# Ledger of designs, part 19: VH-VL binders against q9ut70

Target 1, 155 residues: q9ut70
Amino acid sequence: MTIYAFYIYSRKCECVFAHRWKPSDRNSMETLVSQLEQNSIEDDMEKLIFGVVFSLRNMVKKITADQDQFMSYTTSKYKLHFYETPTNLRLIFITNPKIDSLTHVLQQIYTTLYVEFVVKHPLYTHVPPSAEEGGINCEIFRITLDRFVRTLSCF
Below, E stands for the ipSAE of ESMFold2; O stands for the ipSAE of OpenDDE; V2 stands for 0.75 times the mean of E and O plus 0.25 times the DockQ between their complexes.

## First folded at step 13 (VH-VL; framework fv_namilumab)

Design q05 (at its last look DockQ between E and O 0.26; V2 from the best seeds 0.00; counts 0 for: pae O 3.0 > 2)
Fold by OpenDDE, look of step 13:
Structure q05 (fold): chain C 155 residues (1-155), chain A 122 residues (1-122), chain B 107 residues (1-107)
Amino acid sequence: as target 1 above (155 residues)
Amino acid sequence: QVQLVQSGAEVKKPGASVKVSCKAFGYTFTGYYLHWVRQAPGQGLEWVGWIDPYYGDTNYAQKFQGRVTMTRDTSISTAYMELSRLRSDDTAVYYCAREGYYRGYDDYFDSWGQGTMVTVSS
Amino acid sequence: DIQMTQSPSSVSASVGDRVTIACRASQSISKYLNWYQQRPGKAPQLLIYKASRLQSGVPSRFSGSGSGTDFTLTINSLQPEDFATYYCQQANSYPLTFGGGTKLEIK
């Protein structure tokens, strides 16, 4: 298995959806988290992930004056893939470091799965969900996402 | 309330196979991974493997590879563990256990079956 | 495989006592350590998950701490129903592995 986790963050920088696939071990994806936990920062994986993305995104904007886009960064243990929607949702994949950029896949997930099963949901108020409101609690979205990811050649 | 109910005790001869069932109540069966853990008499706990009830995917401990088969019937919310080529050291109480996180990743067991005693004796 | 070592293997205590059980992993398992209680003739029951999170319905006298390789289960003010065998379990890597258990007996 080469895909480890998927996250959606709101425009308020809150994690509103998380899905993790079972790896053989947790050391690859969670090396940074483990290190932080040793420093008394426990259970902050979601915040950590966003923090890294936020920092890198800001760096790119600063260097290229908004003419470039942050897509991914790679470590020896994992690769973080990033896509920001026009509505300022942030979609993130964490994968094996050998996996090519999945930004286009993230975009596809947004346009075909998120829009279809979350935005078009009868209870959707045209406001992106927040973590305080329980996030994205749509079983169909989760199941369809899981199914879709499993069809990827890199899975 | 969450409840896992297992099949009754089994007595088998060496070389035979045993199939233990675990029926789930009080929750969405396909939403949680099910694990199997065994305990030999007077001994500790040993992880056997897990099954994803939704897709049927499995992961077995290497020790049991080739001898264990985990399956499920979603229509009756029941999981099965079959162990073949039984030997005396397979004598143990076998537990099914629910992983505590929905479509989980955390591998902690918040609900357990009552256990099924499997005795392998010539 | 990750080896889990519990200490002590057995401990005698009285009602009202404070008891501490240690669990050590052969390699770092971050916070992915769970504690179970098993009474004679019964299935294990979850006490603590992710090193320090108390399972719903478990008395507050139970607590877990630690990270990396060293973990501790603490029982404050032992009650009669607490005399049982306790197991730690790592959830960092497959195969999942358990400690050898600690039997808590009445002094």
Scores: ipSAE 0.234, ipTM 0.778, lowest interface PAE 3.0, mean pLDDT 88
Fold by ESMFold2, look of step 13:
Structure q05 (fold): chain C 155 residues (1-155), chain A 122 residues (1-122), chain B 107 residues (1-107)
Amino acid sequence: as target 1 above (155 residues)
Amino acid sequence: QVQLVQSGAEVKKPGASVKVSCKAFGYTFTGYYLHWVRQAPGQGLEWVGWIDPYYGDTNYAQKFQGRVTMTRDTSISTAYMELSRLRSDDTAVYYCAREGYYRGYDDYFDSWGQGTMVTVSS
Amino acid sequence: DIQMTQSPSSVSASVGDRVTIACRASQSISKYLNWYQQRPGKAPQLLIYKASRLQSGVPSRFSGSGSGTDFTLTINSLQPEDFATYYCQQANSYPLTFGGGTKLEIK
């Protein structure tokens, strides 16, 4: 398994959506995913991502509505793929370090799945809902996201 | 309300096969992994394996590899577990269990079927 | 395979007591430890997942703690419906494995 997790952070740097995959073929718990999470609580990974997102939020450089921000951070164990919309919505993949950029995938998730299931959500009074309000709690969104990502050749 | 309803008790002879069904209600069947767990009379719990109902892929405990087959029919929201070449030590209650979801897949079972007793005796 | 050892195997207690049940893994399982309650003749029911997260609908008198190899289920102010068998289950590696159970009996 090559794609480990997906996160959405709001412009207030709150995690409003998280989705972690399990290894697709497990005869042993010594997969790359297992090694990344073996002695860690899920909150440790979210704290790392928060630190990266927070650092980007504090940059002096202003971002216009039509400018995208693409970044990645790679270690020996994982790669973080980062895409920020002009309105400061932040979409993140955590993957195998050898995976090519998922920029087009993050953009596609935003323009297609996020718009359809979160922006158009009849019960959300603001988008995305705050973490205090439970964030993005839409089963159709998470199921559709999971199915989409699992069709990728790198999955 | 989430509910898993299993097929009725079975009595089998050694060497036969059994197929247990598990029908899901109250949730999107293809959106959750489904596990099978068994319990011999008076004993603890033993994991058999899981199926992803959407893609149909499976993961079996090595102990059952080669004897167990898990399948599903998404049109009727039903999963199946077939165990072949039955032995007397396969006598157990067989449960299906839905894997819960909270920010990911973490292999915990938040809803269980009522169980299906399978008795293997001569 | 990761072996899960529960202690005690049986405990007698009275309504209102505080009961603790221990679960030990043969190697680190991080926080991937779940707890189930099984009443006689019934299917197991989830109490706690990921060591300390209370399942929806489970009374707050149940709590879980621990990480790594040592975990505890605590029942505060024991109620009559709590007399059952309790199982821990690790979710760190396949095959998923359960503890041997702890039977909680009325004194």
Scores: ipSAE 0.647, ipTM 0.818, lowest interface PAE 1.2, mean pLDDT 84
ESMFold2 (binder alone), look of step 13: mean pLDDT 94; pTM 0.961

## First folded at step 14 (VH-VL; framework fv_namilumab)

Design r01 (at its last look DockQ between E and O 0.43; V2 from the best seeds 0.63)
Fold by OpenDDE, look of step 14:
Structure r01 (fold): chain C 155 residues (1-155), chain A 124 residues (1-124), chain B 107 residues (1-107)
Amino acid sequence: as target 1 above (155 residues)
Amino acid sequence: QVQLVQSGAEVKKPGASVKVSCKAFGYTFTGYYLHWVRQAPGQGLEWVGWIDPYSGDTNYAQKFQGRVTMTRDTSISTAYMELSRLRSDDTAVYYCAREGYSYSRGYDDYFDSWGQGTMVTVSS
Amino acid sequence: DIQMTQSPSSVSASVGDRVTIACRASQSISKYLNWYQQRPGKAPQLLIYKASSLQSGVPSRFSGSGSGTDFTLTINSLQPEDFATYYCQQSYSYPLTFGGGTKLEIK
């Protein structure tokens, strides 16, 4: 398995959906986050990921103006794939560093799954608990996303 | 309402195998990981492993590798745990448990629903 | 494997009391700590997940706190139905492991 996690952030920069696939070794990303937390960064993983994306995006805008788009960044441990929708949703994949850009896959997830099950079919969405306020509580979306991702050749 | 219903108590001899079933009600069976946890009489809880009911993928604790097999029948929303080469120290109540899902965080390996438990007694 | 240690192993209290149970991990587990209640002859029930998130349907008198290695379950204004055994469980890494349990008895 080469795809580790998927996240959706709202235009308000809140994580509204998170899914982590269970590899045989879940420890890699969690260990990274734990190590960062020990360095006085007591934020949740979802917040940390957003912070990185936010910083990189801003950097790209400053360096190349509006002519460049942030697509991905790679470390020795993982690759972050990024797509921003016209509605300012941020979709993120965390994968193995060797995986090619999945921006087109993220776009497909938005247009075919998110729009279909979350936007057009609000009856499948539920109000999340207070701890998950603003989150996408849609089982059909979650399950369909999982199945879709598992069909990818890079999974 | 989410409900997990397990098979009845079992009595086995050392060296035998036992297969416990767990039938799920009130939710999409293939949408949640299912875990097995056991508890020896008067003792604490011990994690055995999990199964993905959709894919059939499994993850077993090292202690049980080679002896435990988790399977599922999606047509009847039922999961199975088979433990072979039974020993006296395998005597315990075995629980199936559904892993909870937080939509803002994903799976976090906590158990939000439990079966009633199946007592497995291994004695000569 | 991550070792989970609970303290105390047993505690006696009265209805209306405030009770605190501690759980320590052998290494940092961030906030991946869950609490369960088990009544005699029953299956465990989830109380708290991710260190401090209250499970739906659980009374607000239950609360969890902590991060890293040290965690606490607090029961404010103990009720008769709260006399049970409580377990912490780490979900940071596999294998998943539980504390030894804390038995809460009536004084």
Scores: ipSAE 0.759, ipTM 0.896, lowest interface PAE 0.7, mean pLDDT 89
Fold by ESMFold2, look of step 14:
Structure r01 (fold): chain C 155 residues (1-155), chain A 124 residues (1-124), chain B 107 residues (1-107)
Amino acid sequence: as target 1 above (155 residues)
Amino acid sequence: QVQLVQSGAEVKKPGASVKVSCKAFGYTFTGYYLHWVRQAPGQGLEWVGWIDPYSGDTNYAQKFQGRVTMTRDTSISTAYMELSRLRSDDTAVYYCAREGYSYSRGYDDYFDSWGQGTMVTVSS
Amino acid sequence: DIQMTQSPSSVSASVGDRVTIACRASQSISKYLNWYQQRPGKAPQLLIYKASSLQSGVPSRFSGSGSGTDFTLTINSLQPEDFATYYCQQSYSYPLTFGGGTKLEIK
């Protein structure tokens, strides 16, 4: 398996949605957990998200290339793929370092799955619930996301 | 309300096989991993493995590899665990347990709902 | 395999007492530790996940803390229904492993 995790961060740089994929034949999760915890993946995600926010602040004064379409971060152990929506949600994949950018997939997840199942929900609010409130608690979005990602050729 | 209902108690001879069922109610069966955990009389808990009911993929503790088979029938929301070549130290209550889901914390491998347990007794 | 050691193996206490149960892992497991309560003749029930997160429907008198190798479950004011066996379980690596249990008994 090449896709390890998917996250959504809010405009407040809080994780509001998280999903991980288990390898069926692996007898230990230690390497994945090490990649997520010991390599400070959450800290790296926060630094990257802060850098994107800084780039957006600079758009107040000038027009630059859309940095979120080019954002990825690769180590020897993992690759982080990043996409920011117009509503300042930050969608992230954590993957094997050797696969191509999945930014187009992240955009597709937003426009087709998030919009369909989260935005169109009758009780939708523009600002997702905080991490303390349990985040984006939408089972149909979660299950549909999981099934969609499993159909990808790189999965 | 989430509920896991297991098949009834079994008495088996050494060398036989047993197949325990676990029927899920009140949630999307294919949306959650299902684990099996056993407890010998008067003893603690021991993890057997998990199944992904969506794909059918499994992961077994090394101790049970080669003797356990986990399957499911998604049309009736039922998981099965079959343990072969039974011996007396397989005597235990076998639980199925649903893995919980933590939306904002990205956490796995914790058991938020348990079946009532199935006693399997292996004796001559 | 990660060994989980619980202490004490049993404890006697009175209603209203504060009780602390310890769980030690044989290697660091970060915060990937869960706590379960098992009443006699019943299946276990989840109390705490990811070291300190309280499961829905669990009374606030239960709390969990710790990271790395040392973890605690605290029951702040014992109630009669809390007399049960408590298990910790690590979620850091397979095979998933449980502590040996701590039986909480009425004095």
Scores: ipSAE 0.625, ipTM 0.825, lowest interface PAE 1.5, mean pLDDT 84
ESMFold2 (binder alone), look of step 14: mean pLDDT 92; pTM 0.946

Design r02 (at its last look DockQ between E and O 0.45; V2 from the best seeds 0.65)
Fold by ESMFold2, look of step 14:
Structure r02 (fold): chain C 155 residues (1-155), chain A 123 residues (1-123), chain B 107 residues (1-107)
Amino acid sequence: as target 1 above (155 residues)
Amino acid sequence: QVQLVQSGAEVKKPGASVKVSCKAFGYTFTGYYLHWVRQAPGQGLEWVGWIDPYSGDTNYAQKFQGRVTMTRDTSISTAYMELSRLRSDDTAVYYCAREGYSYRGYDDYFDSWGQGTMVTVSS
Amino acid sequence: DIQMTQSPSSVSASVGDRVTIACRASQSISKYLNWYQQRPGKAPQLLIYKASSLQSGVPSRFSGSGSGTDFTLTINSLQPEDFATYYCQQSYSYPLTFGGGTKLEIK
């Protein structure tokens, strides 16, 4: 498999949703957690998100202000695909480094799944809920997201 | 209200096989990984493996590789674990357990358990 | 395989007591440790995940701490329903492994 993880970070740079796909290789001894730690993915992701967000926001603020932002960033071990909305919601894929950019897939997830299931969620008083409030804890959103991602040819 | 209901106790001879069922209620069956864990009488817990009910993909502990098969029937929200070439040291209660999911994703902890199925292997 | 060692193997205590149970991993598992309660004749139930996160519906008298190799489950103001066996379980590496258990008995 080639798509490892999907994340949503809030305007406050707080992770409010994470979904990871377990490897199809039945001989893998790594859990999702040990796989991420062995590759330093979460720590690197936070550093990269802060660095990418800082650089991207500074460039966009100088040029177009309040516009959608797209980026992908590749290391030897993984590729980060990044989409930021005008309200500074951040959607991220982590994938195999050889995968073509998925940033427009992230935009699609935002406009179709996030809007339908998170923005329109009857119990959320603000969007997205903070981590202290339990984050985005919506079964229909996560299952629909998971199934959608599994349909991608690069999955 | 999440509930996992397992098949009844089994008595088997060495060399036979056993197939334990686990029927899920109160949640979307294909949305959660399901694990099997066993407990020999008076002993601790031992992980057997997991199945993804959506895809049918599995991951087995090495000591069971080649003897265990996990399957499911999504139309009746039921998972199965089959253990072959039974030995006396396979005598245990076998549990199915649902992997928990938080807004931080799957993390290989078990938030709901079946009642257990006693499998006794004796001559 | 990551070996999980619990101590003590049994504890005798009274209602209202404060009890601590230790769990040690044979290598670092970061914070990826879970705690379960198993009442006699019943399936285990989740108490704590990721070392210190309390499962929904679990009383606040239960708490977990630790990181790396050494972890602790604490029960404040022991209640009658808390007399059970407690297991730790690491979720860092396959195979997933459990501690040997700590039996908490009525004194």
Scores: ipSAE 0.652, ipTM 0.838, lowest interface PAE 1.3, mean pLDDT 85
Fold by OpenDDE, look of step 14:
Structure r02 (fold): chain C 155 residues (1-155), chain A 123 residues (1-123), chain B 107 residues (1-107)
Amino acid sequence: as target 1 above (155 residues)
Amino acid sequence: QVQLVQSGAEVKKPGASVKVSCKAFGYTFTGYYLHWVRQAPGQGLEWVGWIDPYSGDTNYAQKFQGRVTMTRDTSISTAYMELSRLRSDDTAVYYCAREGYSYRGYDDYFDSWGQGTMVTVSS
Amino acid sequence: DIQMTQSPSSVSASVGDRVTIACRASQSISKYLNWYQQRPGKAPQLLIYKASSLQSGVPSRFSGSGSGTDFTLTINSLQPEDFATYYCQQSYSYPLTFGGGTKLEIK
């Protein structure tokens, strides 16, 4: 398995959805998370991921003056894929470094899954517990997303 | 309402195999990871492994590698755990448990449990 | 493997009391700590997940706190049905591991 995690951040820069797939070597991913947690943000990987994306996006804007678009960055351990929707949602994949850009896949997830199940059909969304206020708790979206991602050739 | 119903108690000899079933009700069976946890009499809880009912993928604790096999039949929303080469110290109540899900994903906590299956291994 | 240590192993209390149970991990597990209640002859039930999130349907008198290596389960104003064994469980890495349990008995 080469796709590790998927995240959605709101226009308020809050993580409203996260899914981490469980490969046979999940401990490898956990090791990565542990290493990331050693940084200033100790208890929230999602915040750390957002911070990185925010910084890189700002850097791209500053350097190219809107003539460039942040799509991905790669380390020796993972690749972060990025897509921002017209509504300023941020969709993120964390994958193996060797995986090609999945920006088009993220766009497809937004247009065919998020819009369909979360926006157009709000009845599919469950009210989260108080501790999870503001999150996307839509079982149909989650399950369909999982099935879709598993059909990808790079999965 | 989410409900996990397990098969009845088993009595086995050392060296034999046991297969415990867990039938799921009230939710999408293939949408949630299912875990197995055992508890020896008067002892604590021990994690055995998980299965993805959709893909059939599994992850076993190293202690049980080579002896445990987790499977599922999606047509009847039933998961199975088979433990082979049984020993006396395998005597325990075996639980199936559904992994909970939040908007932050799977976090390996168990929000629903079967009633447990007592497996006794004795000569 | 991550070792989970609970303290005390047993505690006696009365209805209405405040009870605190501690759980320590052998290494940092961030907030990936869950609490379960097990009544005699029954399966465990989830109380708290991710250190402090209360499971739906669980009374508000239950609360969890902590991060890193030290965690606490607190029961405010004990009820008769609260006398049971409580387990912590780390979900930081595989294999998943449980504490040894804390038996809460009636005084």
Scores: ipSAE 0.782, ipTM 0.903, lowest interface PAE 0.7, mean pLDDT 90
ESMFold2 (binder alone), look of step 14: mean pLDDT 93; pTM 0.950

Design r03 (at its last look DockQ between E and O 0.33; V2 from the best seeds 0.49)
Fold by OpenDDE, look of step 14:
Structure r03 (fold): chain C 155 residues (1-155), chain A 122 residues (1-122), chain B 107 residues (1-107)
Amino acid sequence: as target 1 above (155 residues)
Amino acid sequence: QVQLVQSGAEVKKPGASVKVSCKAFGYTFTGYYLHWVRQAPGQGLEWVGWIDPYSGDTNYAQKFQGRVTMTRDTSISTAYMELSRLRSDDTAVYYCAREGYSRGYDYYFDSWGQGTMVTVSS
Amino acid sequence: DIQMTQSPSSVSASVGDRVTIACRASQSISKYLNWYQQRPGKAPQLLIYKASSLQSGVPSRFSGSGSGTDFTLTINSLQPEDFATYYCQQSYSYPLTFGGGTKLEIK
């Protein structure tokens, strides 16, 4: 497994959906996300991810005067893939650093899964009592997303 | 309503195998990981392993590696746990439990079967 | 393996009492701690997940707190149906492990 996590941020910069896949070794949760959590950043992890993306995106806009698009950045430990929808929804993958850009995959997730199961079929969405305010809790979306991601050659 | 229904009690001799079933109702069977947890009489809870009903992928506790096999039949929304080379200390109530969903890393069991008593005695 | 230690192993209380059960992990597990209630002859039931999140349908008199290695389950105003055995469970790493349990008995 080379895909670690998937996030959706609203236009209000709130994380409305998060999914972390189980490690491929199946005996450990030693992923980047797990390591971040070990550093007591769990509560702020989603904010941290957004902060990084926000900063990089702003930097790109400033340097290239909106002639460039932030797609991904890579470290020695992970790659962050980014896609922003026309409605200012932000989709993010965190993967192994060796994985090629998944921006097109994120776009596909938006157009074929999010639009279909969350936007067009709002009855499938609900907010459990314990869920964060504004969160996306759509079982069909989650299940379909998981299945879709597992079909990726890089998974 | 989510419901897990397990097979009936089993009595086995040492060295034999037992296969316990867990049928799921009220939810998408392939959409949730299913775990097995056992409890010896008067003792605490012990995690055995999990299966992904969609892919069939499994993860077993090291203690049970080589002796336990988890499978599923998606056509009837049923999971199976087979434990081989049974010993007296395998005597326990075996539970199937659905892993609830939060953000994908939260392994909690939000639904449980009624349990299956497996007795291993000579 | 992560060892989970509960204290006390047993506690006697009366209806209306406040009861606190402790759970300690051998290493930091962040907030990946769940609490279960098991009544005699029944399967366990989820009470709290991720240290402090109340499972749907569980009475508000149940609450969980803690992070890292030390966690607590609190039952405010104990009810007759609360007399049971309680287990903590870490979901931080495999293998998943449970505490030894705390039996709450009627005084």
Scores: ipSAE 0.446, ipTM 0.827, lowest interface PAE 1.4, mean pLDDT 88
Fold by ESMFold2, look of step 14:
Structure r03 (fold): chain C 155 residues (1-155), chain A 122 residues (1-122), chain B 107 residues (1-107)
Amino acid sequence: as target 1 above (155 residues)
Amino acid sequence: QVQLVQSGAEVKKPGASVKVSCKAFGYTFTGYYLHWVRQAPGQGLEWVGWIDPYSGDTNYAQKFQGRVTMTRDTSISTAYMELSRLRSDDTAVYYCAREGYSRGYDYYFDSWGQGTMVTVSS
Amino acid sequence: DIQMTQSPSSVSASVGDRVTIACRASQSISKYLNWYQQRPGKAPQLLIYKASSLQSGVPSRFSGSGSGTDFTLTINSLQPEDFATYYCQQSYSYPLTFGGGTKLEIK
């Protein structure tokens, strides 16, 4: 499995949506061995992502205003793909470190799924709803996002 | 009104197999992972594994690997757990349970079936 | 495997009492701890997830706290329907494991 998690952070740096994909045993034998090695459930990934995103944004802003260089962050264990909208909504993938940038996919999620199901949600008084209000808890957005990501060739 | 309805009690001999069903009502069956958990008489709870009803993917506790098979039929919103080569210590109530969703928090069970008693005796 | 130890194994209490149930993990599990209630002859029911989040429809007299290895379920002002067995469960790593249970009985 190559895509591990997806997150949305608000302008206030609050996590308002998170989804994590589970490994499956229907992968190739090599991938099955990798899934067995990943049977541990990671600690609070949300806090780790906040720390990394905050640090990287501050460093890029001090050196240059080059947002493209900030669009991904890679370690030996994972790659963070980052897209920020003009209103400072932040969409993030966590993936296998060998995956090409998915910023175009994050943009597509924003323009198609987020706009249709969250921005146009008739019952949300604020967009996105704050983390205190429960964040984005729209079942159709979550299910549609999950199914879309599973169609990606790199998934 | 989420509801999980399981098949009735089973009595089996050692070496046989059993297949327990779990029918889902009141939610999108393919939108949530389903787990199986068992409880021997007078004992605590033991996790067996999960199935993703959308893809059919599964993950089994190592203790059951090779003896358990989890499947589903999305057309009738029903999951199945089959346990083979039954032994007397497999006697337990088997529960299906739906995994909840809360901003990326997983592996917690917000709805449970009523349980299916499986008795293995010679 | 992560071992989950509950204490006490049983407790006898009266309606109106406050009861505290402890759960200890054999290693740090951060806040990845859930609590379930099981009434006799019934399936378990979720009370609390992620250490302290109250499940929808669960009375506010139930609360959870803790992180790392030590966790607590507290029941304020016991009601007759609260007499049941309580289980903790870690959601940190495979295999998912449960505590041995705490049986809460009426005096």
Scores: ipSAE 0.651, ipTM 0.820, lowest interface PAE 1.5, mean pLDDT 84
ESMFold2 (binder alone), look of step 14: mean pLDDT 93; pTM 0.950

